# VHH binders against FAS1 domain-containing protein YDR262W, part 2

Target 1, 246 residues: FAS1 domain-containing protein YDR262W, of Saccharomyces cerevisiae (q12331)
Amino acid sequence: KNVVNLITFKDSNGKLHKRLAPEEIPPRLHNSQVNSYPLGYKGMRDFSRPAVNLDDILGTQQRKQQEFLAELSPLSLESKLSLVNEVQIFASYVRNDVETYNKVSDPNEDLIIIAPTNRAVSQLTLKPWQFPNNIDKLESDGATEKELDTAIQENISKFVRSHIVVYNDDKNSYKKVSPGCTLLQSIDFTESKKSDSETGGDILLKKEGEVYYVASSRDEKFHAVESIENGSNGVILMVDFTLVGP
Below, E stands for the ipSAE of ESMFold2; O stands for the ipSAE of ESMFold2 at other seeds; V2 stands for 0.75 times the mean of E and O plus 0.25 times the DockQ between their complexes.

## First folded at step 1 (VHH)

Design a5 (framework vhh_7xy4_2)
Fold by ESMFold2-Fast, scan of step 1:
Structure a5 (fold): chain B 246 residues (1-246), chain A 121 residues (1-121)
Amino acid sequence: as target 1 above (246 residues)
Amino acid sequence: QLQLVESGGGLVQPGGSLRLSCAASGFTFSSYGMAWVRQPHGKGLEYIATISTGGGSTYYSDSVKGRFTISRDNAKNTLYLQMNSLKPEDTAMYYCARVEYDILTGYSDYKGQGTQVTVSS
């Protein structure tokens, strides 16, 4: 009776794997010593609270505490991406980029993932693995399998990393554009050192009333956030568009 | 320039068997996962089977598990579907598809023209 909804992903060796549901992460207790944590560890996280506070970076009012807490999940972003059916194409790209997947799976990270829906990705004229490197042309010009794999991986990495922000709890680290509107830097922006931009970021986040909106800083066309999923190490903002395209 | 050409469909009685083939060209076949997707007349697409780049991993829908077997021959750029114990409910147009990374709707980034399978007495 049940149509099997199979989630498969391609690993670094090109094999497809079936994902199983992860275990729930239990809440942390107060008996942990801060000095006992590994170097660079942020400390034991309170899984009853969101890892990322969007309203703090925007300077806006939070949702009612009781209503907000009912939506919290102790699951990691890796687990949440695996479970949200509407973003599975994007989630598969995240799993294919080893460094980004490790970051999404890291309990010491706090990330904002702007996740395009399956529909949004499917509407692109080229697939994310096909740009900005022109894979069809490289193949027709006689590129080796290794050269094609490298170009494809560069495309995937750029696409995925263009949709992820490393959250900083110091809200003064973000450039405020206007009341309720803040400029963010994707991982791709920070790593590519495209700081030839006068503005210092590539993603705009704003709140109007109770609705969050996202835009590329390049075109400033805002799209409403369709849903918000809280994980133990960040937040997923589901949107009907992609921040980068062909 | 990318092409997927299905063959091997036909009319078969309930309980019978068929073997479908898909000839791929215009891309590096061994670098992609592949899938078989079917569509009964007047109904939506149904994912039925996927296979990894090297053939080491396979996945099936519950409706065909234990009856169908997906396989590939990368030296021949060919995908196969062995269908056993066929049922009237298996009557559909069968498509070969190239897998992007995930199969949720039974179609990834490219699908062939299809081959008709009809299971009837």
Scores: ipSAE 0.000, ipTM 0.122, lowest interface PAE 15.1, mean pLDDT 73

Design a6 (framework vhh_7xy4_2)
Fold by ESMFold2-Fast, scan of step 1:
Structure a6 (fold): chain B 246 residues (1-246), chain A 124 residues (1-124)
Amino acid sequence: as target 1 above (246 residues)
Amino acid sequence: QLQLVESGGGLVQPGGSLRLSCAASGFTFDDYAMAWVRQPHGKGLEYIATISWSGGSTYYSDSVKGRFTISRDNAKNTLYLQMNSLKPEDTAMYYCAKGTYRIEHYGTKAFDIKGQGTQVTVSS
């Protein structure tokens, strides 16, 4: 059972390590952050504008408010995820998936991260590393340590990638469905639906009044976005639910 | 090569019931919302009901709400419409339609109608 408590991650030297699954972090009463570039960030884009504009995606009028301009941040999504106390369990899973972590750390990416709160992840009947591959069954069926590690990593990758959208104007990675409502494709969706990805999607984003709402193919009920954090390479939408589950 | 084949229509008395079926092929059925629409003789196309890819969300026109039930069987690539308490004004050619997305909201752009339809006639 020791194997199912370990997650593989890659250090700064490229060496693979195993560690215990991410711990649940209690929420803090207040957080604040310093707006400075993360170590090694070089960026080529104009940081005077948000990397992703949700109102443009939704086809709504740009707000052009003092508030909108104040949302600009030189910090990457990696740095933002590390500083937002309410999403630390999700952030820990992102750090344990090397490919996704590298994408989130890439200053030339434009990402929408739909980040479930610590509470939302904690309410799951299975931890994200335990589904959709049934780790307990694989172990009881005599799977090797390597086979278990692979299945756990696949579970983690699917979980985090189901919560991340690549904004790409060239591919029209968003489709307007109705006024104020747009269909988005997660990384997991685009990986599984290669030839049909242009016409489908697994995430709905809408705006009613001043509040954004998200619905998933798993949960067709809209949930209010609790907060929005802008980074240099995208945006984080904090939500009270997970887009995939056991 | 998208094909939609409707069946189950017929002649029924007012107050009666019918169950329509639509057999889908040539696309990944469980990736799309599906709809039923109808066209009375000599009139325009009328929206009836929509069901999401999973069957978790359904939407109905006011004219059929409480009387009709839309459902799907993704294992069989089949869409259904259970019609109860039929009225003479329900007389129309009924068409199965493929949506563009996994979830469709009422009032989104016209659905793709590719089938021949199935005739429903409500008459005494």
Scores: ipSAE 0.000, ipTM 0.206, lowest interface PAE 12.6, mean pLDDT 74

Design a7 (framework vhh_7xy4_2)
Fold by ESMFold2-Fast, scan of step 1:
Structure a7 (fold): chain B 246 residues (1-246), chain A 123 residues (1-123)
Amino acid sequence: as target 1 above (246 residues)
Amino acid sequence: QLQLVESGGGLVQPGGSLRLSCAASGFTFSYYYMAWVRQPHGKGLEYIATISGGGSTTYYSDSVKGRFTISRDNAKNTLYLQMNSLKPEDTAMYYCATEPGYSYGFLEYMDVKGQGTQVTVSS
């Protein structure tokens, strides 16, 4: 089920609160890939499709062919997200958005995931499920449980999708902002587009020396990518900030 | 208001056992998922295990599966972690954690509220 259920309880001061049902757990990750396919795969990747190449997006030097081929052998992004302790809060949100989770586990996708660390998410003044829809206000205004569940799920989906880019191997499809700096479109941004020819974006990616930097196009404050994890269907850029906030 | 107090840590030899406790107060304990997490010196937080409010559902990190058991006593507002077959790599500060009002039963937006209890595994 894709419905978030809330239950009512009293705190130590006698005030009523709502929370997710005690048994509302993200889908249990059964490792069906181990039984049928190599670890981290959901079906077979079409190896004729090019791997994610950040340098092609930026217009910098192309990687050598041997380095390029090595990127096709790691575990899937789904497996990588589950293994990286530093991004497990973000990973749990990805698992709770069924459509996005299906993309992350799809060997026929090529994704760039900008994954905020546990520290970055924990420093937010509101949790990802609490914005941009104001859950506390909706509840105080008398919203039904179904309306609250819908608003919470919309918040989760928007947060997750704002951190994922669908890679395009045609480097001319990306808007150059300045030398070595390119404007990217998150899944959330592309879903809000009014036309196919729109060239805007919500994420900035740049490279200085050997270090990659990411910024929200809203504030243009660049943060260094702390680590890069290659998966069979894309790449994870670990960052110590969130691209969207309250 | 919300308090979590960990205890039961100590120095133990490899292959030994320890039982950790977490005393909870200031909230309706039985309504919340509870977790154990650990932090080795100079490293990040590592998820260990979660247990549902009613105790019927448990999840474990692969590093501890088969060796550690999470449990709770809702009548005593206490969370437990039974640790068997301890290894040097289990050396860490152990914390219990909760996220009142929101939890998917994993390492979501869980806050570490207590001071922790130190587990050291050495010969």
Scores: ipSAE 0.000, ipTM 0.140, lowest interface PAE 15.4, mean pLDDT 73

Design a8 (framework vhh_7xy4_2)
Fold by ESMFold2-Fast, scan of step 1:
Structure a8 (fold): chain B 246 residues (1-246), chain A 125 residues (1-125)
Amino acid sequence: as target 1 above (246 residues)
Amino acid sequence: QLQLVESGGGLVQPGGSLRLSCAASGFSFSSYAMAWVRQPHGKGLEYIATINSGGGSTYYSDSVKGRFTISRDNAKNTLYLQMNSLKPEDTAMYYCAKDSQYTWTEYGSSQFDYKGQGTQVTVSS
């Protein structure tokens, strides 16, 4: 069957565009409804609220960073994800996780998104929708299309939520593990029943000189942040690896 | 039987124009969004343009914006692609595609089926 899958995204001016969906998402999920806010639904960010400040999390290096980020980037993280070509595979997975996409589109949220590049996602031995639930095994065992779609959606949600941190959340604890290095909690970590430690986390963030580094707490292998995109409701840290894998 | 039959391709010089047609039958043409896609020899599929069921909403890939125009005539069950200022890079097999199952929305993702044999466009001097 010859098919073409398109996604919708908004540019920096709020105009809608259509383009080819990344090949990483299975066709049966490409037409899923994404509950997103129309342009202007929740208006602009309340700039009286503190913006995300990575240096504040790490022990403060630049105190005016919040003002700088808010003034230079009135665009939401949803708009920024749509514009950064290098993270479009990850961005498409974010759009497919309705609850998380609603946070990314919400001007009243403050998020740190650790966005793996298209290259990083493409180098995985299994696609994000294929783990940790074993889709091939479920299919061979005779699972229905609905059961497969549910397992795939659980995989996508886990992958996406493992890369996003909610800033200034009472449930998140920023534990300093060494000078200039802080342990963060992803949304997946906070929602997991295995997150039984009030001070635990799954993501390490550090700064050395002017360069930020990110690692999974599982392997503690740091990767340099390649670029930072500032949104009105948070920041995007572009990295060349994924925080979770098969 | 559901059919999409593309026509209007051919050999044209750079800077020239062609108008492609897609004759649809076997389904309620006026109820479905439609698309044009192309595939250059030995390369992947490229999205060109989409049009909603009523014809009032159109979207284009960046590579063809300002040069190509998608339109439809629901009374004739026909989809069109007017191609102007053609470039060698526009050389490809062109297919019209139908929304698979009313998946078209303004904000959502969409899936289109292309079922015809296509029409070849060759732009060369």
Scores: ipSAE 0.271, ipTM 0.816, lowest interface PAE 2.4, mean pLDDT 80

Design a9 (framework vhh_7xy4_2)
Fold by ESMFold2-Fast, scan of step 1:
Structure a9 (fold): chain B 246 residues (1-246), chain A 122 residues (1-122)
Amino acid sequence: as target 1 above (246 residues)
Amino acid sequence: QLQLVESGGGLVQPGGSLRLSCAASGFTFSTYDMAWVRQPHGKGLEYIATISSGGDYTYYSDSVKGRFTISRDNAKNTLYLQMNSLKPEDTAMYYCARHDFYSGNELEFQHKGQGTQVTVSS
């Protein structure tokens, strides 16, 4: 069990706050061969930056920023993805997309990861590396080994990036569709759009009572979020479906 | 197949109240966010209020906030708008609308009904 050591203090207005203790280091960076904590450690989140807050995105904001920050995990999204057994197939695809994996590992990013379960990925009629480029057809048509590798990597990147949203407070990239419902742009959508003025999106996020729901904008079929894991650089929403398929 | 039927409009004095109803059929009402929109005679369509599919969240335009209340009864497939402290500028044809999707800078209101007229005058 990973125990987060938080300390309580009062601000100048007499309000109680909690913050991460300076000696708390994520498990992967603290082993028996390390005899001191790194000073100025770049892998830790700057807690003065706003955090991804689903309720703020949905317009259902009820908590103060400092109260929300006190609930954040010291573990990054990369560490969280490696530890959650139910999403390991998806996590393996994330590791195969170097650019996206670097974002997931970056403490200066803020991400929303819609993580399909092992069951959800296994139920696909084609594996993520097999669509939308038809690998069997390319091979039959005489594609080179390098061309096949490129097409496979494009398929992996599209699958992974279709499930990850980059949070950007300054750009106001989220559009509230209705109360408790917001349209989000995945990395894949953002890379394929023609200009920053394109206000559409490909992922719908909704909250009803205490339950979050996610849908693809293409069919608007909502699925309940099975679990939520907060990381230092974003949030993971575990779902039993995939946002893109064959 | 999809049908929305508004009712409850009429003539009312300034400061009065009206309750509008919208009967929905031909789709699973409980899974869709619903809206009320209005159109004054000879003017453009104006957004008034939205309610989430389960009824937990509501949003209102600034022009009606504090005066109008949107609600729904999913067991009866019915949407309501309680209108209090009515003003002459509230005079319009009121439409029930289903939220289908977002497109560009505009929320797509497909399958709005035939409307119900609200007239506020002394």
Scores: ipSAE 0.000, ipTM 0.303, lowest interface PAE 13.0, mean pLDDT 75

Design b1 (framework vhh_8emy_2)
Fold by ESMFold2-Fast, scan of step 1:
Structure b1 (fold): chain B 246 residues (1-246), chain A 120 residues (1-120)
Amino acid sequence: as target 1 above (246 residues)
Amino acid sequence: QVQLQESGGGLVQPGSSLRLSCAASGFTFSSYAMHWVRQAPGKGPEWVSSISSSGSSTNYATSVKGRFSISRDNPSKTLYLQMNSLRPEDSAVYYCARDYEGTLYSFDYRGQGTQVTVSS
């Protein structure tokens, strides 16, 4: 189960600290679109189950041909995240959150993944493993290696889970707030919402014309979805921003 | 019409090598990128390796990088996977699969698979 782990180093006081290994983009084919398919059946063609339908969530109409194509994909979200060059930093964080990665790999799940681009993650003033727990302060205050590892894992899990929605038909999974606009609950929101019952979610999804937009419910600053990748167990929306930040 | 037929699997000891082959027919093999995918019992499918249509670019999963080599022979319409330093965790059914360029709704074709078992 080898997600590349933390790099260990010794400070001026002789104390051991850990940091995430530098992010890297795995080698990719340059002369073709590379696809990896979840193979569930023997035979000459692997034809997968329907993908989640964003227009059903928003209550908007989609064209007949696009509706048919959008409901079918042989590619899993795990495979899509591994192959999309533009989201590899985010994908590496997903792999570091074992529980969430298992959900992304589960063919019985239906997920909406709002995937920030490498550029969006790289432009953060703090790396995802450094907030909201202040790791630098914990290090300077003499936290143990185990305490640092716990705080870092909490940060990674919060970052990852703040970008992933478990799709279902349950009313609590989404709330229509206006025509063409729906409030969604991230996994992180669902796990913490017991003390925040005033909102029905933390992610806003809307459609204007043929373009989808995503915002944090906290600031309602909408960003256009740059690409949509349908998978057998959900959908990936690629965006140029992060839903949570330092 | 599209057909992919894997061969070369078997039972081997840890540290051994195997070469898998995939014979393709029913399409212009030289126009498509190709993949190797494996599935172990009780686990989902794992992407192993990819090769471009010309063979000039290759990719590998981290778990096999440095041990496996993908190659192709376009005139004979055959895809290969050279597996070196085999480990028990490499035990799986191995499938070759065809990639389609230029669409997010691509459908692959795969063979029926070849069983690789690495056991002492």
Scores: ipSAE 0.000, ipTM 0.165, lowest interface PAE 14.6, mean pLDDT 72

Design b10 (framework vhh_8emy_2; at its last look DockQ between E and O 0.02; V2 from the best seeds 0.00; counts 0 for: pae O 18.1 > 2, grease 28.5 > 24.2, placed apart)
Fold by ESMFold2-Fast, scan of step 1:
Structure b10 (fold): chain B 246 residues (1-246), chain A 124 residues (1-124)
Amino acid sequence: as target 1 above (246 residues)
Amino acid sequence: QVQLQESGGGLVQPGSSLRLSCAASGFTFSSYDMHWVRQAPGKGPEWVSSISYSGSYTNYATSVKGRFSISRDNPSKTLYLQMNSLRPEDSAVYYCARLKYSSTWSPEYYFDSRGQGTQVTVSS
């Protein structure tokens, strides 16, 4: 009754191998002690306040005196991602990227996760593990099992990392384009040094009225944020599009 | 190819009004947010105002809030900036712009503009 999706590929000797599709790999245990930092590194978190304040990033409500009633949660972003049914496909990709999963699980991180809905991911012409490295072409060209695995993992990591911003108020990891509109740097952007200026970015966040919008170069337009979830180590912005695609 | 043609600038006295126009071509105007950016001699570009693709939402720099009004007419593919109570510090070349689309953005190239701009000089 269970449909198992397997990825088939050839090793350097021409032998066919099979493995579970990344989306069907069971989630890893959350208590693996993978954090490099002990609890309390950089001080204990104040769970009565949001880890990331979007209005501060946008240059709105800089006085912090009028707090809106927003539910604050001691739950981590990883726990929140696991609980939001609408982003489970994206959440499964996050769990399959060790470096990003460690950041999402780290209580000392401050992250903005722009999480595409299941609908948004399902509408892609290629699955996230299939781009930008062309897996079919690599296999046809005689790539080894290890080379294929590396290329697939690079694709997954790029997809996931392109949707996550490491917020650091001290480093000013964001740049205001105009009032209510701010340029952000994804993890993928910061790792790739894609700009002539380190002050560039690859994600735009804006607010119009009470609605937040996100844009990337993929669609060349703003998309409305459908919901916002606060976690102890950041915020999740749910959107019905993907920031990178085939 | 994106083409933006600004007009309506001139030399005016402090306290006067001007209406700037921008004729857009080469893209689907009604699908893009539009912006006004100005640059005074010896200074970098300064964002002035923005309007959503639908015209429903507008934003203004604090220096012009309450004096300037941005609007658009999607059927005619035209962007407007109504400037009231002009001050000497408003003197600049005014450019209409849309967000530059590429795999990355940089501060110097946030906005794309093919026009030469329109000069506004506020002097007694």
Scores: ipSAE 0.053, ipTM 0.506, lowest interface PAE 6.4, mean pLDDT 77
Fold by ESMFold2 at other seeds, look of step 2:
Formats: structure tokens, C-alpha cells, sequence
Structure b10 (fold): chain B 246 residues (1-246), chain A 124 residues (1-124)
């Protein structure tokens, strides 16, 4: 389909407007004259902090190879997302969630990004900005510009944050459920849970042979990871499906 | 003072190609994302394409994807739009723009050019 996705909303004066859907909005201006990150503590990665290691998360014995590859990847996940052509639709949604984009750019965060391919996102019956809040209904019910913007932002954030895990040794973001299979908590899961004592998760990660697989914990239907991009502050797992949908 | 001057438009037949240029001055061109917007008579402005400040990220309206290609040359402060396989519905005045956002997620489109835009007319 070669159509421009437009959203209609009514402003506070009652005037109708059309705006571009988030996936058609250009990237924000980056500061190109200084380091990629703010100076000081946030401008450098703590050298004592290990790179994200999928085999350590899974409890498997192949840690050395993955750590070696991570040492050879000086680029951040923000840079890696910009370079992986197959996930550019998802990357555009990440940039439209400012809080998450700041994490992706932060050298002292550690993330697992489960990045759906352009094909996986394009095959959704609704675009990520259209669900779970029904934007068309909100507009037809007379929602204000602010109400529509908030609902769209919530939809984008929920989609993006359902695909990203903040990994660390000090946070309870994962739980091993069996040898080679781990339950992960996405950012969206952690923001939705009632208390920090909840130990469930919404993402399953496993390794069989040399292949990694990802599933939603809801259906446990595993999909092969098609490629892995290692960055200085985490990893990108490219998959041909989405963890949430309409 | 921001100045944007569009050129390269013309009258062409369907299926033809055109290359639009936008000369920028009065701001640090290499620090700003740039956009192409078009406006047909009696219609509001329509976003066409965007390119990040470094040129590393591009995006297109679905109606032009695969036919149009945006690029920039930061040393010469010039933005380009290569338009291939032109159709009558592409007829419009084309403007290059540096957008002003009204919010993070719902930008109102403004073009910030001092030029008149450049007319593209695809005869039926």
C-alpha cells in the first residue's frame, strides 16, 4: 500500500487538522559537534561493567564467544539501529518514544532489543500507533489534540517498550525457567506490574543448537532470531514477528 | 535569517524524472533534519520525504516510496529530491523545509523557506 498515513484531530478551537503518522515523521536533530553522548559519567561507559551476554542470561556454556564479539563492537545500539536496514520502521518508533530513545543512546544502560523486521511491522493489521487505544474512535468521539497526542504516544510507547528489556545484574529483569530458556521482563511489563516483587515476564528467550528463539510468554510460539547485532550497550535480536499486535 | 531556495522543477510527461535542489543559508545546515513538502492548488501541504541531519536516516510518504530519493550534501548546504516515474498526482509546488514541531508526537508542518518553491507539473 502506497498511501500516506494521516491522523485527523480537532484542536482546542474546534478546527480539524491532519497530521502525519509517527512512522512518517523524520528523525530528530542530533548534536553532531560533540561526543555521541553527554560528557561526564554519562559520556563514558563504566569499563568494569560487562557487555550483555545472552548465554549468561540463558545459563549456557558459550559465554566466551559472545563476549569476544561484544568487545569488537564499539558502536551503541542507537548507532546499530540506524545501520540495520531491515528494522528501520521499528527504529523510527523507538525514536518517537523519547524516554526509550534516551536509554538506547545511554552508554551506561544495557538493553536487549527484540527488533521486528520491516516486514513483520508492515504486516500488522493496525500500525503500532493505532493500538491498543483506538485512535480513529477517539478522533470521531471529539478527542482534543492533546488527548489524541497522548493516546498515540501511549500506543507507540507500549509497542516499543514491549520489545525492549533493560538488563542488569542488580535488577530483576529476567528469570531462568529451565536450562537454556529464560523469562524476560520488557520495559512495558515492568511499568505495568503492581509491585517490584512480581517475578513473571512477557518474553521467552531460548537457545537450541546455535540458534536463539523468542516467543511471547502468552502463546509460547517460538520464532528464530534471524540475526544478532552487538552494540556497546546491549544487543539487537532481529525477528520476523511482533511480540504484541492488535 | 533562514533562506531556502528551491529549483529544478518544470513541465514533464508522465514517467519522466526530475531532480529538485534546495540551497540553504542562514543556519547551520548540517545540524538540522530537512524535509520536502508539496502543495497542489486548493489543497493543504503534504509531507513527501525527510532526511536526518547526517543523511543516515531517510523516510518517504507511501505514495512516493520507491520512486523518490532524498539526499543532502552538507558541505554545499544543498538538499536534493530525485523524482522518478512521475505521475499526474505528483503535480504541485515543492518546498524544502526545516519543520517546527508543536509537540513531540504531533508536529504541525511549517516550511521555513524564503523562496517561492519550485513548480512540478506532470501533464496528463
Amino acid sequence: as target 1 above (246 residues)
Amino acid sequence: QVQLQESGGGLVQPGSSLRLSCAASGFTFSSYDMHWVRQAPGKGPEWVSSISYSGSYTNYATSVKGRFSISRDNPSKTLYLQMNSLRPEDSAVYYCARLKYSSTWSPEYYFDSRGQGTQVTVSS
Scores: ipSAE 0.000, ipTM 0.112, lowest interface PAE 18.1, mean pLDDT 73
Fold by ESMFold2, look of step 2:
Structure b10 (fold): chain B 246 residues (1-246), chain A 124 residues (1-124)
Amino acid sequence: as target 1 above (246 residues)
Amino acid sequence: QVQLQESGGGLVQPGSSLRLSCAASGFTFSSYDMHWVRQAPGKGPEWVSSISYSGSYTNYATSVKGRFSISRDNPSKTLYLQMNSLRPEDSAVYYCARLKYSSTWSPEYYFDSRGQGTQVTVSS
C-alpha cells in the first residue's frame, strides 16, 4: 500500500523531528566470516573520532556537541564513489590503486576526496593513465608490456592520490591560511615530501557564503564544489575540474 | 515497538567494577551492531564502545580501552558492558544504542538510544 510509518523524536535542542519507524528500516545483513556490511564497511569504527567537518577545518564555525546524537553516514566513501554515476570514471581509477582503495573502504580512516566529474576527466587532453609518464613514447621506445603496465599504474595512482587527503586532527594534513581558507596536503603531496618537517600543500579549500571552493595551490584558480557527499569515513567534494593534468 | 532497557548502574568507589546490561526487544537484535554511549553532567555524549552484530568485531574509546569489555548474547537479546577499574571520570548516564537512519531525504545515521539509561557514579 506504500504508506510509511513515521515516528517523532526530540533532538538535543528540543526540536521535534520525524523519522522512519524502526520496522520500516531494513537491518543490515551481516556474515561472521566476511565483512557483511553491504556497502563496504570493514571492522568497527572508532566513534570517539568526530566525523570530518569542513567548517571546523576552515575555522568558520565551532562544531557543537550533539547530545545523544552522532551524525554519521553508514555508507563508506568506497560505496559512495561506486554508486554516484557522475564520478564513475574517477571511481574506476580509485579501484585501480589498491592501497588507496583500501583506505577509502576503511572505517578507521578519515578522508577528503575531491572527486572530478566524468565531464572533467573526459575534457583532459591526455587521460590520467597517459601522464606524467609518457606512455606513447615508452611504447615507441620498445617498452615491454610489463613496463607499460607499471607506468600506466603509476600514472593512475598519482592522479588518484592527488585528489585525496588523509584528514587527521594534526598540523601535518592541513594548515589554515586565513579565516575560511585552508591549505591541504593530498596523499601524493605527502608521499612526495622531502622531509616530515616540510610544510605547505597542494590543495586550497575555501568557503565564501554557503559555497565551498577548491583550487590547486599552484594556480589558485578556485572552482565551486558542486555537491558534498558524506560517508562513514569522510567526505566527497564533487568538482568539475581536475587538480592535476597533462 | 523497539525497546532498549539499560540496567546495572550504581554508586561505587574508585577502582570498583560494574556490569551494565541492555535488554533489547521489538527488532531482530542479531542483525544490528550495538553501541554504548555515555553522557556526564554538563558534557555532550561520548561514544564508549561498539560490537558488531555477530560479536566478531569490537572497538573502544581510548579512555576506556583495557578497562571495559563489551559483549553480547544474541539468543537472549542482551548487550553487556563490563567496567573494571572505574574512575571518577567514568561517572555518567550510560545508554545502549543502535545506529538509525535520520530521514529518507537525508540518509544520515545517528546513535538511537531509546532507554532511560543507567546512572554510574564513581566517588570517593
Scores: ipSAE 0.014, ipTM 0.566, lowest interface PAE 7.5, mean pLDDT 75
ESMFold2 (binder alone), look of step 2: mean pLDDT 80; pTM 0.816

Design b11 (framework vhh_8emy_2)
Fold by ESMFold2-Fast, scan of step 1:
Structure b11 (fold): chain B 246 residues (1-246), chain A 126 residues (1-126)
Amino acid sequence: as target 1 above (246 residues)
Amino acid sequence: QVQLQESGGGLVQPGSSLRLSCAASGFIFSDYAMHWVRQAPGKGPEWVSSISGSGTTTNYATSVKGRFSISRDNPSKTLYLQMNSLRPEDSAVYYCAKGDTIYVTYSYQGEDFDYRGQGTQVTVSS
């Protein structure tokens, strides 16, 4: 009679999932064999690897073995955002955009979240709900409370969606522009896309040496990624700036 | 009306340097990627180099990488190509081309571009 220990974890939707407990992975299957251990079924995540591989997107690979340097996590991006103290202001805005919050909680999504720090958001001359719709002007021009609420919600959604990339195996999810540099499309960019000839993007991601950098395509000013958090449905890149501003 | 005017070509010895210029008008220069393309007698057009609208991203054909440097001065609406260690096989008419967007791809084919100007002749011989 064999008994195997399974760990149970709760995703952001309150659904219970099971996987083999770490102690159930035989010592002989540590190192490169861990990822070949059959834990997956269709619709079940493989927690032995990141949901999004940045080096695959960039076409770069480290010569040293990195498959055992990535931190494994059964937690969703929504849970991870809630736990990272440095991005709580941004996380609060994500929670206020119901459609985007549902994507961040969805185990079937693969997302890249460019999360600005509390400091980065606080340094903006206007709060995220005050641009690009000019709320003060709308109010002075006699807008109703409903019109103001709508404009504020549009501002929040645009800010949040400008920082999130939906990654998939579709080649249109990213464009390699130079060695180690790729152009990505935020959710906001895809929603505002005018025609098929707009094959560009609004976020630049590059790697130089061991450091990842992010820039807005509008100004191409690269900032180093301060930390990387892997979730079950994507990755969070923490940065000291915002991709859109007043 | 888009206008591009190339200059700076000439006859030089192998190993010499030359700087090409392209003066642009009729569009918002900083909103578009810019490209250098060359065409030698009896050959098709060959893409040489590209630069994004802000100047941050540059790409080069394998044949010129490490020898040529592309740059732009957005206030003066001018594109440059600094050519070092010139070889006889670099002899061609060099054309400036405007991109369709602010971004560049990793590589291009020469026939991807519409040449607007008359070009500038570069001849490398001893």
Scores: ipSAE 0.000, ipTM 0.148, lowest interface PAE 15.8, mean pLDDT 75

